# VHH binders against Probable cysteine protease atg4 (atg4): the designs that were tried, part 21

Target 1, 320 residues: Probable cysteine protease atg4 (atg4), of Schizosaccharomyces pombe (q9p373)
Amino acid sequence: MELMARFLERYLHFAPTNTEPPGTLIWFLGHSYKIEDSQWPEKFLYDSFSLITITYRSGIEGLENMTSDTGWGCMIRSTQTLLANCLRICYPEKQLKEILALFADEPSAPFSIHQFVTMGKTLCDINPGQWFGPTTSCSCVARLSDQNPDVPLHVYVARNGNAIYRDQLSKVSFPVLLLIPTRLGIDSINESYYDQLLQVFEIRSFVGITGGRPRSAHYFYARQNQYFFYLDPHCTHFAHTTTQPASEETFHSATLRRVAIQDLDPCMIFGFLIRDEEEWHSFEANQKYFADIVQIFDSEPQPVETHDDFVLDENVEDHL
Short names: E, the ipSAE of ESMFold2; O, the ipSAE of OpenDDE; V2, 0.75 times the mean of E and O plus 0.25 times the DockQ between their complexes.

## First folded at step 8 (VHH; framework vhh_surovatamig_d1)

Design q4 (from p6 with F107L; at its last look DockQ between E and O 0.44; V2 from the best seeds 0.00; counts 0 for: pae E 6.2 > 2)
Fold by OpenDDE, look of step 8:
Order: sequence, then C-alpha cells, then structure tokens
Structure q4 (fold): chain B 320 residues (1-320), chain A 122 residues (1-122)
Amino acid sequence: as target 1 above (320 residues)
Amino acid sequence: EVQLVESGGGLVQPGGSLRLSCAASGFTFSSYAMTWVRQAPGKGLEWVATISGSGGSTMYVDSVKGRFTISRDNAKKSLYLQMNSLRAEDTAVYYCARGYEDWFGELLSDYRGQGTLVTVSS
C-alpha cells in the first residue's frame, strides 16, 4: 500500500492554503518548523499525520443501549487523543498497537469510551450519551489513570482558578500529566489571553489542547501565528477491539485543518507532560509567559473558618 | 517487486569519508520518503537520516548532524548518504529503507535493503 503517496495526495488536496509569508514558524507541541516558501513543510505534514487521532466509532458493544458515540463523544475522543499522544511521547519504546489497545472500544480497555462513560456517571452523574465538559473529562482521566497503575502516568488536574499547587505535585512521581481545564472567555476567547495562548504552544512540555469548539471538541496540536491546527474526532469509524482491530489508518488524519483564534471556543483543556524535575523547573520558569492560563502556588488555601463569633453583645440595656 | 540495493560501503580511517548509494526499483520512488538506518555490531537498528519524497526536507540523528548528508535523485531512483568525518562509532551495516521516522521517533518503513558494511578503523 502506497501509504506515503496517498498521504501526500490527501494533504495536497485537502490542506488549506498557506497564506502566511515565508519565514513564519509553525509551532508543533513545543517544537518549531520554519516555512521557507508558500508550501507546507513536508516534515510538518508527516509529523501531523503521525499523531494519533481517536475519532467517533460505530459498532461498539457493551456501551449501555448505544452502539456509537457519534454526536456526543467528541470531548471524550479528543481527550483520548491528547492522552494517547501524551503516552507516545512519554513512552516512545511502546508500540503504537500497545497504546491503541488502551483505548480499545471494549469495556476492559483502561481508557475506553466505556470507562469514560462509567466514570462520568460515577463522578459527575452524567448519563450515558451526554456530552462531557472539560472538567468532567479531566476528572475521568485522572481517576482512570489511578485505577490503572500498569500505565505509569500520574495525572494532576488543576482545580479552581487553574491552579497547580507545589505541595500536592511534590507528592506525585514523574511522569505527570498536568491537565488544566479553563475558560478563557464567555462566547469567545478574550483578547487579553491571545498572547498567552500562543505562547503555550512554544512550551516544551506542551502536549496539546482539547476542546475549543462550541459544544464540540477538537485536539489542537500546532499553531502558525493565530491559526491553530487540530485533529477532528467527528469522523465515525468502526469500533477498534482486541479481537477485531480497526485499521491503523483510522487512527491518523490525512487532512490538515486549522482555525483562527477568534473562532475558538473559550472552554478548553491544556495538557503539559512533566517527565522529571528538570522539565518541571523549565515549566515553572516559563509559566510567567502564560500566568493567566496556569497559576502555580505553594499550597492550597485553607478555607478560612469564618468563626462568625456573633458575640451577641447582650448588653443592649433596654433603657425602658 | 520493490527492491532496494545499497552500495559504497567499505573500510575507511577515522576522519575519512564515504558515499553510500541505494538503487530503488519497483515503486514510484519520488512518492516515498527514504531513510538510512544502521546496525552496529551487538546493537539494535538505529535511525540515521530521512529525506522526504521531494527531497525538500531532511532529518538526522544528532550524532551525525554536520557530518552526514542525505540526498536523492528521483530521476535516477537513487538515495545517497555522504558521510564525512567518520568515527569508529559509525561502524555499522547501513540499510536503505523506504519510509520515515514519525514525530515520536518510530521508523515507519515497509522495505529495507540488504545493507552495506561501513567499517571505520585505524
């Protein structure tokens, strides 16, 4: 099978026109490509293709009364996509097949759609077939990771205010995936966040953004200026199982897609992979460039027990 | 039938140069990225360099950057590896492969030649 030829043909056919001038950079998960002409760098295209894309699936067995996640599973699938690519980065020695097995469309797979649905119900009382939000998705990933120690990846989810607490993180062994659910505006991203949003793509530990569409989700992995490249989960393929594996091609996108920053939905998850202490220090040092997106504190503030000592000053002497 | 035939290997002194060639047949050569890999004695297969189908993009393993140059002639269906400033640690069987290394460092290749031996020794 002339995979490479077909890949190139597809990209040439479906890729948007590069309207940016020569010399611009494409940032790809903390790495950069230089554009020397009006064409897309081939390396960028190859790398984009190599990313795992987990999409909608049909013919799923054991998923309550459903056989497909089409129409509701986009946040889950995009989150799976983030996690899958994160795992590939973290464990390059693992074969693609092994990674994909973790996301198989069967109940026993650790990060299956089944497990997400079950966990969503357990943690957030979300009914099967309902759309997941960013916070729910993060919580599910964290819990599912905890339940599967054979997958040596800890997940730290930022709490209210997009805050990471050092004392909590210090208790977690590397590697750790930081997930920061955030809202950067109401209907659109506030322009005050634009520079910071661009900057996160330049961070070495950056492993992508999930969300970014109204009532929908994509996986964003690269940017050129104010254009963001994404993987789209909204294509339905047949279920991938251990006994009936889907074609590997169904886990790759041969279409280059981008969206302008002004068209992004403000609800999204930021992912950062920290593999050791050095990477953490690097992350902390660079956090100043996106400090409104991710905050770092020493410890979680304790709820101030407002001892409302209502000292009822009984001394209202009724001068009657 | 897809065929890849390497040539140009031999014995060279440290600091010397060699040029490897790979003749390809049985497929549309320009449609595929091509890769050089090597296997040193007692070691596993190591990626060395990749060039895109058009030749517009090249990649190298860090240890050979600045010393090795991968190139291709699509009209001749040939792949080349110019190796300069050779070191003892470059001693290996070098293979021409159809495919490329992905973002994660995985070699995606479906065909590989029989290889040519490069020995760097004083």
Scores: ipSAE 0.381, ipTM 0.714, lowest interface PAE 1.1, mean pLDDT 90
Fold by ESMFold2, look of step 8:
Structure q4 (fold): chain B 320 residues (1-320), chain A 122 residues (1-122)
Amino acid sequence: as target 1 above (320 residues)
Amino acid sequence: EVQLVESGGGLVQPGGSLRLSCAASGFTFSSYAMTWVRQAPGKGLEWVATISGSGGSTMYVDSVKGRFTISRDNAKKSLYLQMNSLRAEDTAVYYCARGYEDWFGELLSDYRGQGTLVTVSS
């Protein structure tokens, strides 16, 4: 069956009821939809169902003594989801199957769970089967993206917590994916972040949030007031490989899932895709509306090597 | 089998009008949003307008707002595009499509008609 027909059949089976009044906006990756009646805007449903969703897989070969990431891979899968959708935005000329091949469950695929596990061990000393935290996920994405020249995407991971530095960004070419791993509270999101979190979804460069705790990580792509829509990686499908590709349907969700802000985990990775100078200036101009989530500085402070100078004065030159 | 057949294209002078039609069959027409897209010579597909399944909601690309009107007749399973104040840049093959262009610009190509050529020229 055609992809659109499969989406329509799934859509006809169920959709939760919208509970917000007419005039309420839904913000989807920087784009808004206005509620005109009690039903979901049809365009919002299509856009939501078009997102790539990468979930747990079983029957995985070459993953040491494991055959599945069920129970430990949800942060990896949610991060793969963010990255896959970013690549679709950057390379619209590529077929969906070409993008999905980059995430195949085999060692040769550049963004496979195998590559994430290997990088997690190499960069952060995370053993296979252990849960990936936000910092490990960001470091892995950055390194794996650098290794794949066929679909260039520069990944900049925030420094010193949530800081990005203009002088470091000026040295890389677009497109750039900014990843900001941060924590917005101890056990739940601190209310002082609420307004800023809402504003992030209104930013055109916003490409989503990957966040959560062990066995409970998700990818968040839209919000309506203080409700957040997410893609759930906790469904296990058979492995996707080049010789045995998984059905395309296993990479999509026809279910709207929503959670209230009070129930969000404070552990998050914020993603922003900057494709050119104009998008950078727009992002920079709007940063004041979420300044506690991401901070922008001209340059990173450097360690100062003082008090080891044994020369006669400050202008002494070395002959050797 | 889903079928969409466009008609009503032709040659028109700048400032003129045309009305495009699309006959639909093989599905419950009133249950689906319908879309017009166009492709100028040597260019990619451009979304033009979408109308909801009931006909109660419409959307247009900025370049055609106030000049084009999308409508549908669910009893006749027909979609229409009234094109007024036509300009040279409106020259394109116009396609009727079921549903919306998705977030990535995919899915519409699997369920579109064969197209009808609109040429705006002196």
Scores: ipSAE 0.051, ipTM 0.502, lowest interface PAE 6.2, mean pLDDT 84
ESMFold2 (binder alone), look of step 8: mean pLDDT 82; pTM 0.838

Design q5 (from p6 with S57K M59D; at its last look DockQ between E and O 0.01; V2 from the best seeds 0.00; counts 0 for: pae O 10.6 > 2, grease 24.202 > 24.2, placed apart)
Fold by ESMFold2, look of step 8:
Structure q5 (fold): chain B 320 residues (1-320), chain A 122 residues (1-122)
Amino acid sequence: as target 1 above (320 residues)
Amino acid sequence: EVQLVESGGGLVQPGGSLRLSCAASGFTFSSYAMTWVRQAPGKGLEWVATISGSGGKTDYVDSVKGRFTISRDNAKKSLYLQMNSLRAEDTAVYYCARGYEDWFGEFLSDYRGQGTLVTVSS
């Protein structure tokens, strides 16, 4: 994996300088870097460039009458990016190529765009080529992960909006990926969420945010003050398949991109990876700092049954 | 050709000190972060310390924090590791390398030197 070292060399040679004051922290997936001078911390650049970035593809076969997801697949690709990086954390013994094979642009790959669009139609009645919203993306990821026992990862999608239920989590084995689809405002993020959004990036289990609107979804992995760093899926490369693998370079970004909090789309999926009981207890202890984004309860409320729905007919063969 | 040549290893008593050196050639030394990694007998490679291209930032594995100091002299194209309060567990072949351990714990480098043996024994 010499590619990241080559990216860093080029970036350090030609990159623009950091504009934030000395002493400012950068928060990257729950870890921090301190700014000491006008340059980006080299470790931050290296870590950023090492993240898997899954983008639009062309020359895709077996996707009905389409050969590309350019223009409509960015939410799917950003969700694949979040999932791929989570799987790298969960299975450090696997080579990068093994992880990338799970996301190949072919029907047999368990997390392919083919599987996402098929599942989106099945679960949510979303036709191929239509907007893949946060709720649809979460539901698809959960079902696709259940169908792939070879790379175990339980995906727990928040219930009743943003609720997580302890009794449901206690029934599954780690690792668990918590996905919380939420909307933090109408046109932009409501200022009442600002502090909580900043706090989320400081949480050790945080694995990123997938968010946006049609044609503008991204994966967010770091922040510095109220600036948010993201990976951009809106670059089209040729399809990655088992018989014709794409170049490794097409799965990485050598550019820092950031956006101010005022310009963030309020439509988001928050991801948290919980690998054991200690990480769960740490997450739970810190949830109070973003309580409007994630809620934790002991058990899900029971539906109330009405008595207006009677069983009017019975087939009773034992009676005369 | 890129070359990294380590020196300064040897036999030392527990609690003693050694200074390792690495002479670099064949590339623009100041443009690269530099790293020390080590391999204990029968074990895999372990990241020890990294220093940025400018020398302004350093990082260490927890087991050596406070005992080891990484430094560089860009004018002399040299990398150093000052090793104090040495322990038996520090016994290893130490390699000078170009690169960082990435977010996923994978050490990513183009080149590694031949190594220099450090033995800590009573």
Scores: ipSAE 0.061, ipTM 0.497, lowest interface PAE 6.1, mean pLDDT 84
Fold by OpenDDE, look of step 8:
Structure q5 (fold): chain B 320 residues (1-320), chain A 122 residues (1-122)
Amino acid sequence: as target 1 above (320 residues)
Amino acid sequence: EVQLVESGGGLVQPGGSLRLSCAASGFTFSSYAMTWVRQAPGKGLEWVATISGSGGKTDYVDSVKGRFTISRDNAKKSLYLQMNSLRAEDTAVYYCARGYEDWFGEFLSDYRGQGTLVTVSS
């Protein structure tokens, strides 16, 4: 039996039941599938499977005193997943092997777990084996991208309240990945953000969300109404290296998972790929639909030099 | 919050039978496939059986085929594992989990219960 046929059979057998009515759209990274019946569209399942999934790995060499990132590396792996799929979308002509090489579990790979751990320590004083937050993950990706000019993707991280500054972005060449670390609530996502959160999946430049679980991270790539589909990094495979490559199959998952918007953790990273000026204009035009998630300004506000003129009143004559 | 609570474990002689139960709460039970996994002493987590949301489809690891039966009652939000002809090698902590193993036989460890111990010993 052909692998694809077996794959589809597996999904058909065990995938979550579609509880939404016929005619509902599934938004998949800015594209849509129409559900005509109670079954999942085969193309949706195939596309879900085709996504790169970077999971926990064991047998890692050179990772400080650790041999696995199991238990702590979920944000890193989900971020790698976002970046890998972004690269796949940006450069469809590139072979999968070439893309995966960038994420190899060896110190020399530009976006390896090793590089993330090192960068996390350098930028944010995170000790090896500690969990990464969204901001740290974004910072690491940006810096690692900067350190590797041969990777044909620039990274822009939103700062200061999820703000993109036009003057800063104008200095960056296309293609550029926009990463927006954000918190949309305290314990859960504030309902005021629900519509905007749904809307981002309809944006053409959307390349996914990383995070979204308490003390855990997934890669969210699709939605149906208020359900979000995600890739889960919490499966440990053997390390992938140049000398000992892991099976390509270990970078795919035949598990369809979804979570309701109410169950999402509010801490997450939004990714948008901008490939040219036209796409930027489109993004900017559509920003109004998710303006509380992503803000666009002309320039970063200059820190108001609070001249705290601490006039040291010299006059305290110590009458000893 | 998703909760899964296993029960029914215990000591049984080789060739004996045992029925495990799992009570689920915090999600739409019928919408999800359910899985039994087990962990033997000193071994990793092993997939045992999966049942579709509707209960119409089942899958088993080869070593338990013909001996174990997975079933569910969606009205009761319960998952079951009937274990017959038990062997010493079936000794493990058995866990109920929401979802299923992927195509490659890997099980994602989220939404798993605390487990119930099954000991097969003479």
Scores: ipSAE 0.000, ipTM 0.251, lowest interface PAE 10.6, mean pLDDT 87
ESMFold2 (binder alone), look of step 8: mean pLDDT 82; pTM 0.840

Design q6 (from p6 with A33S M59D; at its last look DockQ between E and O 0.29; V2 from the best seeds 0.00; counts 0 for: pae E 7.8 > 2)
Fold by OpenDDE, look of step 8:
Structure q6 (fold): chain B 320 residues (1-320), chain A 122 residues (1-122)
Amino acid sequence: as target 1 above (320 residues)
Amino acid sequence: EVQLVESGGGLVQPGGSLRLSCAASGFTFSSYSMTWVRQAPGKGLEWVATISGSGGSTDYVDSVKGRFTISRDNAKKSLYLQMNSLRAEDTAVYYCARGYEDWFGEFLSDYRGQGTLVTVSS
């Protein structure tokens, strides 16, 4: 059986039933597919397959006392997945192998699991083998990007209530990846955010969501109504290195997976790629549709030095 | 053995029309997306259009949208490209290829025909 035929067969075999009526749209990283019948659009399946998925790996050398990230590396791998696909979008002329090399399972690779683990320890005092949260993951990506100027992508991490500050962004050259770590509820996503969350997938600059599971992370790249499609990092493959490259097949998912919005964990990272001033203006104009998820301000508020002038009123004359 | 054989190329005046055909053999034709690519003189290979295995989905490069139509007959194992309103810049060798353009704009193909020359000249 030919590769493409096998691919389609696998997707058909593992794909959830499409219960949505014909005419519904699938939003794929800001692009829409129309469902004409009860079947999945073939183009949607191929595009989903074309996405890079970075999963757990085994046989890793030089990773402290560990040889695998299985069981703890899901946030890192999902973040790598977001970044890898972002880089492919940003630099379509770059070969897949070149992009994958940046994420090789060796210490020298700029965005390796090794670098993430080291950076997590340095920035957030996270011990090797511990889970990363969204904020930690964003911080690591930003720092690792800064350390690797040969990868021409700036990373801006939203802080202080998911705020982007224009004055800070103006100092950064394009292209820039905006990472917005956020919590949209306590145990589940608050329904007040549902519409905004759906709208994010319709934004042209949208490059995916990382997280979204309790104590676990996926990469969410598409939605149909209130169903979100994701890449799952929880499959373990052999390590990918410069000397022993893994099969390209291990970086693609032949399984279509979706989850309902009510089953999402509220902790997640939103990614937006801004490649030029025009895209920024577009993003800013559309920000009103998800204003509770991403905030834009002119400048960061300065801490009000509360001069607590404790005027010690010395006049308590001890009428002893 | 996989074979792709293009036909239908020729000389045409600007504004004219041509229909290209590709005969496929040696594989399950309906299981594969098929693509037309072209190479103009002195230029690299350019993606033109793709059609899904079932024929339910089509995609075009922007410069040919509204002018070119890709279609297929799975029973005949044939791929077609109807080219209308031809322009000088459409001059190229056109190739039939087994494959598709992925989300990132990369053309993924494993087989390509020998090509057919289309010349648009007054």
Scores: ipSAE 0.471, ipTM 0.760, lowest interface PAE 0.8, mean pLDDT 90
Fold by ESMFold2, look of step 8:
Formats: C-alpha cells, sequence, structure tokens
Structure q6 (fold): chain B 320 residues (1-320), chain A 122 residues (1-122)
C-alpha cells in the first residue's frame, strides 16, 4: 500500500537499530520473525505500521468544557487502540474507515472518548479530565461493547483480580475479548513474572497489553527478548469526526518504539481475543505458561460464612 | 530492479499435472514471503498459495488444498508451484508475487511477474 511504503521510507531516517544478535526472535501478537542480520525484518515493520494507533485529539466538540484529551486521555486512547485492532481482526470484511468511524471524536460514535467519559462517570464517578485507570477502562469497554449491536464483541473482564470463570464464559457467545487487569509488582515488574510476561507474547489469542501510570499509558504489541514494542498515544492530532474525518495517516505510527522490561510499569491490562471454541481450548491449554498472570477456574467461589458470637469474642479478651 | 519470471505453463488434460517455476532476481530472495496468484479469463486476481521466506510455513486457498504444493529453493532464488489433479476451473494466468500477509490477514504485494498461462482442457 502507498501509505505503508511512505512509512517505510520515513522509518529509514529515524528508527532505533536492532541490538540483538542474529537468530533472535521477535514475537508480535503470537507470531514470530527471526533476525537474520542487523536489519529489522521488513514484514515486522509493515505489520507494526499496519496497527491502528489512536492518540490524543484536539478540537473535540461536545466534551463538556474541554476540547482536548491531551495530558489525561492516554489510557482511554491506548484502550481504544487495543479495541480497534481487535475489531479489525473480528470483522475483516469491514473497511478501515468503518472501524475508525466507531472511534470518532463525537458523542454518537459508540467508542468515542465522549462515550468513555460518560461511562466512566456512570460506573466509577470519574469526571472528564481525571485519570482513567486500568480497571475503569476495562469496565467501560465491556459496557460500551454490550451497547453496540453492529459489531458484536463480548468483553469479559477478569474477576477477583485475574480470574476467568468457565461457567460465566459458557453463558456468552463468541467472539469474546478477555481483559485481565493485573499488577505485576509494586514500583516495577517483579522479576518472578519476567518469564511469564515473555510467554504471553507467544500466545495465538494475545492481542496486546494496555498499561501504565498517569500520563504514561501505552499499547504493547511485540517483544524481542526483554524489549517491548509499543504504540504511543501521546501526540495530538485534530479530532476525527463523521463530517470532518481525520487523515488515515494520523491513525498509524511511522516508527518503532521500544522499552526495556525494567522500565515497564507493573499495572497492565492483558488482552486475549477468543473467536471460537477451538481458540478457547488453545488458550486454556497454554495458560499454564503464564499461570500467575491469568487464572482459570470452573466457578466463582461463594462466600463461606459461619455464625460467630461477636459478644463472646469481645468478652474473652482479658487485659491486665 | 526486482525481476520475477514465471515459466512452466501450458496446455494439460484434466487430472494432469504441471510444475510452475519463478526465477527471482534483484532482491534478497530468502527475506521475503512469496506467493502465487492467478487470474481466470475475465475475472479478478485470486490468491492461491503463500510460502514464508524460510520455507517453513505455507498456506493455500481451499480450492487447491491437497492438489497444489508451493515450495522454494533459496539457493537458486526460485519459487515453485506443483499442480496436481488439475481441473478446468484451474485455467488461469499464474503470477509469481513478492509480498506479505499483514497482521489483519490482508496480503500486500509490491511486485509480480508477467505470468504464465495454464490451460486445462479435454
Amino acid sequence: as target 1 above (320 residues)
Amino acid sequence: EVQLVESGGGLVQPGGSLRLSCAASGFTFSSYSMTWVRQAPGKGLEWVATISGSGGSTDYVDSVKGRFTISRDNAKKSLYLQMNSLRAEDTAVYYCARGYEDWFGEFLSDYRGQGTLVTVSS
């Protein structure tokens, strides 16, 4: 395509060099590329550049007293990025412009920043301009997806931290997007998670990680050893609307960006897209390789309560 | 400077076999996925088969699975299509193409040859 060819030419002037030896694999959403020389594989570049990237916008109308999400919307935009790329996989017959219209910066678009902000207020009492955290993002995506019958996608948000319950999943139709918000450490990723985090990128159903802290959220789609490639929402373009669509170029990154595992924020949302029963069985069979990140159980535990005599407990405590 | 030259087409009986070849030059052949596409008279291009740069991964359109085999020889910079159990519906101009399948399953091709005609008739 003309757009991707222009991106490749621009890339030659600005991209980081490959620092890993020949024979090293790059893992991109469950697909691998081998490094044969010092050059990035051309297919890896085209695949990376083909991903939809949704960023900050300005000139937004109908967003209460604000016209931009610059500085506060990066978790929303990274979550929109994950969702847009998932929808592109689920509905390959739809043109790119049809997918992008779902994310237009106007109240009528089902996955607009307006809809995220409204749902964040409704579900979590988050006002426009406040930080939109990972758990709020997951809840909003789930509810907004349920409201859009034109592109059905059930979003299952993990329960009790990182748990997926089979009996709850059996009640919904495919396709299902599993979102697992989890924390892999306090200030940085605990080294005990490193191998599992690397394994996640090798999983067929993996559709990326959205994560970070205020003003520092990104979408991660590939890794090479302990380097993670990401799409950066922290640039501002003019609003994308039905009457004034933004240029398609503003929805793609023309560069590779990567970060070392030591510099990753431990707050992450893991995304897995399950389109049919075969994909579910494959995901389930591979879950053992990242069992501390995602847990699967047959049914959610019910509270177990026994009668307890609070008066007797208080009376048996004897103070000198 | 990229050149792709197909050969091996011709007239063949239904149920017969042909082997198509494609000679590549002007690029690092082993670094690219290669594809066969075909165009039946009066119709659009149809993807037939793709093989990864290393040769380790292949994929086929359903109508040719089990009958066609794509292969490559990276030392000779050559791409092949072994076509067995040919049917009248396989009549087309077959093109060798350089390209890749993006993450969304869309095949993007930047170069193709001039093609070789395969005619299957009784």
Scores: ipSAE 0.015, ipTM 0.367, lowest interface PAE 7.8, mean pLDDT 83
ESMFold2 (binder alone), look of step 8: mean pLDDT 81; pTM 0.830

## First folded at step 9 (VHH; framework vhh_surovatamig_d1)

Design r1 (from q1 with T50Y; at its last look DockQ between E and O 0.21; V2 from the best seeds 0.00; counts 0 for: pae E 5.0 > 2, placed apart)
Fold by OpenDDE, look of step 9:
Structure r1 (fold): chain B 320 residues (1-320), chain A 122 residues (1-122)
Amino acid sequence: as target 1 above (320 residues)
Amino acid sequence: EVQLVESGGGLVQPGGSLRLSCAASGFTFSSYAMTWVRQAPGKGLEWVAYISGSGGSTDYVDSVKGRFTISRDNAKKSLYLQMNSLRAEDTAVYYCARGYEDWFGEFLSDYRGQGTLVTVSS
């Protein structure tokens, strides 16, 4: 708690000025905080701190010829961050230590950097030490989840342009994490998506966004108007293992960071946690508010076998 | 040394009211969020109410919303819980705690008092 107080002090010291008027809402993973004055709500700060932040690590053993993911692991770490917080939301009864163990910097941990690297190579032919893209990250998470049934979370990745198919989802048991890799523009987010992007943060099942920076990835968890709050994975800490656990402090951010919507990179992964049929119906009902970000269809279109029956109409008898 | 001392507990009839107090010492009281938590017989610790360091923000567990009011006096380093319309299910040892229930429902506390017993019985 002393630590928490120190962190709050740090937030107050390093946090951007709250320039938004009183009465404005901060949306935090589908929950809202009311701004009563020009200050940051303390509860918002506590909740921000409480989020798991998985950052770069050094001193990693068994990671091929590498000992650190510094410089290339930001998408993986941000994806881990999303998944970790998703698991915390899904299973609040689980101890933090138990959740963190899943992401330990050792080969045997189901969602370790090692597993991501291996899976990236297997699925996408990405060489160790190379940066992961959003789609690759999603695919890795999905496969790693499938390989670890002891982690009670199914991962569904949207395909074919951020599409969710009902028939596929119906075959999956709850809870399910929906991951939607998407691009909302070329260099920046297209303004046509602004309202939908804002709305996503108001969805109860929302569990964050990964990406959002050029050649970099953050975890976005909250917004106030057009400002988005994020966790930054680019701080390197010593590896966390079962035998040598890292300090819990290394898994929390003591800095409040935000970026304006105009400064966001358009490449992002959206995460939504669906825990039961009711939540799915709620999600589906609300999908209309962000329909360009997430699409829902009944079934995946079958590739139309274009039988190019090139009927060579031989009948051009040149009656010359 | 951080100290939290609860008082005000007792026997009350259903529908009655009780005001709990907590005296804090050994730390900068205004710098910390404070909470009331309770433990009913045979049950685990339950978060009841939260108040920010400044007192500008409060929160409650759903079962006590509209009935309980948490407040603080930073000058007196005191925390209060006004409990109205008490019910049998409110019977518990109530603890003053320095801490917060986070977004995930985890109660983060480093210090807790010895508690004060509240018994609601006809």
Scores: ipSAE 0.168, ipTM 0.576, lowest interface PAE 1.9, mean pLDDT 89
Fold by ESMFold2, look of step 9:
Structure r1 (fold): chain B 320 residues (1-320), chain A 122 residues (1-122)
Amino acid sequence: as target 1 above (320 residues)
Amino acid sequence: EVQLVESGGGLVQPGGSLRLSCAASGFTFSSYAMTWVRQAPGKGLEWVAYISGSGGSTDYVDSVKGRFTISRDNAKKSLYLQMNSLRAEDTAVYYCARGYEDWFGEFLSDYRGQGTLVTVSS
């Protein structure tokens, strides 16, 4: 119980200063808080602290010739963070330790860094120790989630860029995690996406963004105007295993971190959790507010088939 | 700053009743969920009862359901625990605790009072 008082003190001491006027809203995964004075709302701080944060680890065994993911694992850790928080929403009857065990730093844990690097090599030919891109991360989490017998969650990765197909979704059982890997610009976010990006944080099914920083991946969960709050995986703790569990505190961030929209990297994975038909209809009704980030169609176009599938030769002549 | 002061404890016979009170100050009382927790001799803390900031939602540990009633008066900044049909196993120091439900619905306590002793014996 004194831990909560010490948590709040750490937030106040090391948090960025609130610069926005009274009445400004903070949007946290589709929920809002109102700023009433110069201090951060305590509920916002509690909710931020409650999120699972999975970071770099050291002393990892069974990861080929490596004992740490420091410097290369941040996309994996940010994706683990998004997935862990989604699983907590889907399975509230599970104790926190049960959820964290799924992400233990050992080969037997279904969402371990071991499983991610193996799957990355298998699906995308990414060598262990190489940085994961957003497409690799989405493919890996989808496959790993399909293989997890204890906590079912269907992961639907957007097709043909950012498209979601209704006929494909109608064939799977809820809950469904939608992952949309997308790029909102070349070197920075194009201003034409700004309003849509802000609107995404207001959507009740929104469960966060991974990526979004130059050279480094983070997990973004809240915004205030054009400032975005994130969990930072670039802190190394000792490995978490079933026989030597890491302290629970290493899975939480006691500091607020934020970045301005102009400093965001445009390469992002958007996550939306859909737990039933009502949540799907709500998501679908709101998609118009971010239509360039996510597109919804009835069915996927089939490749055109032609009668002339044979290879035709062409001749080249050398100049004399 | 934040202060929680419990009162109403004492010695009572099995089957008797007591009403505990908790006076709150130093914070916006109605914005916080509240709980009663207890510590029996030689044991750790056990949550007993919960009430939401508005008073509209309550919950109890199984061993006290039907016997204990948590309530609050936001105008008086006071929390109450009505304890009926008391048993020897209810002997403990009872603490008033402040907190919020986190994003996942888990109650988080950040402050508690000094406690009030309830002894149930013949």
Scores: ipSAE 0.116, ipTM 0.548, lowest interface PAE 5.0, mean pLDDT 84
ESMFold2 (binder alone), look of step 9: mean pLDDT 82; pTM 0.822

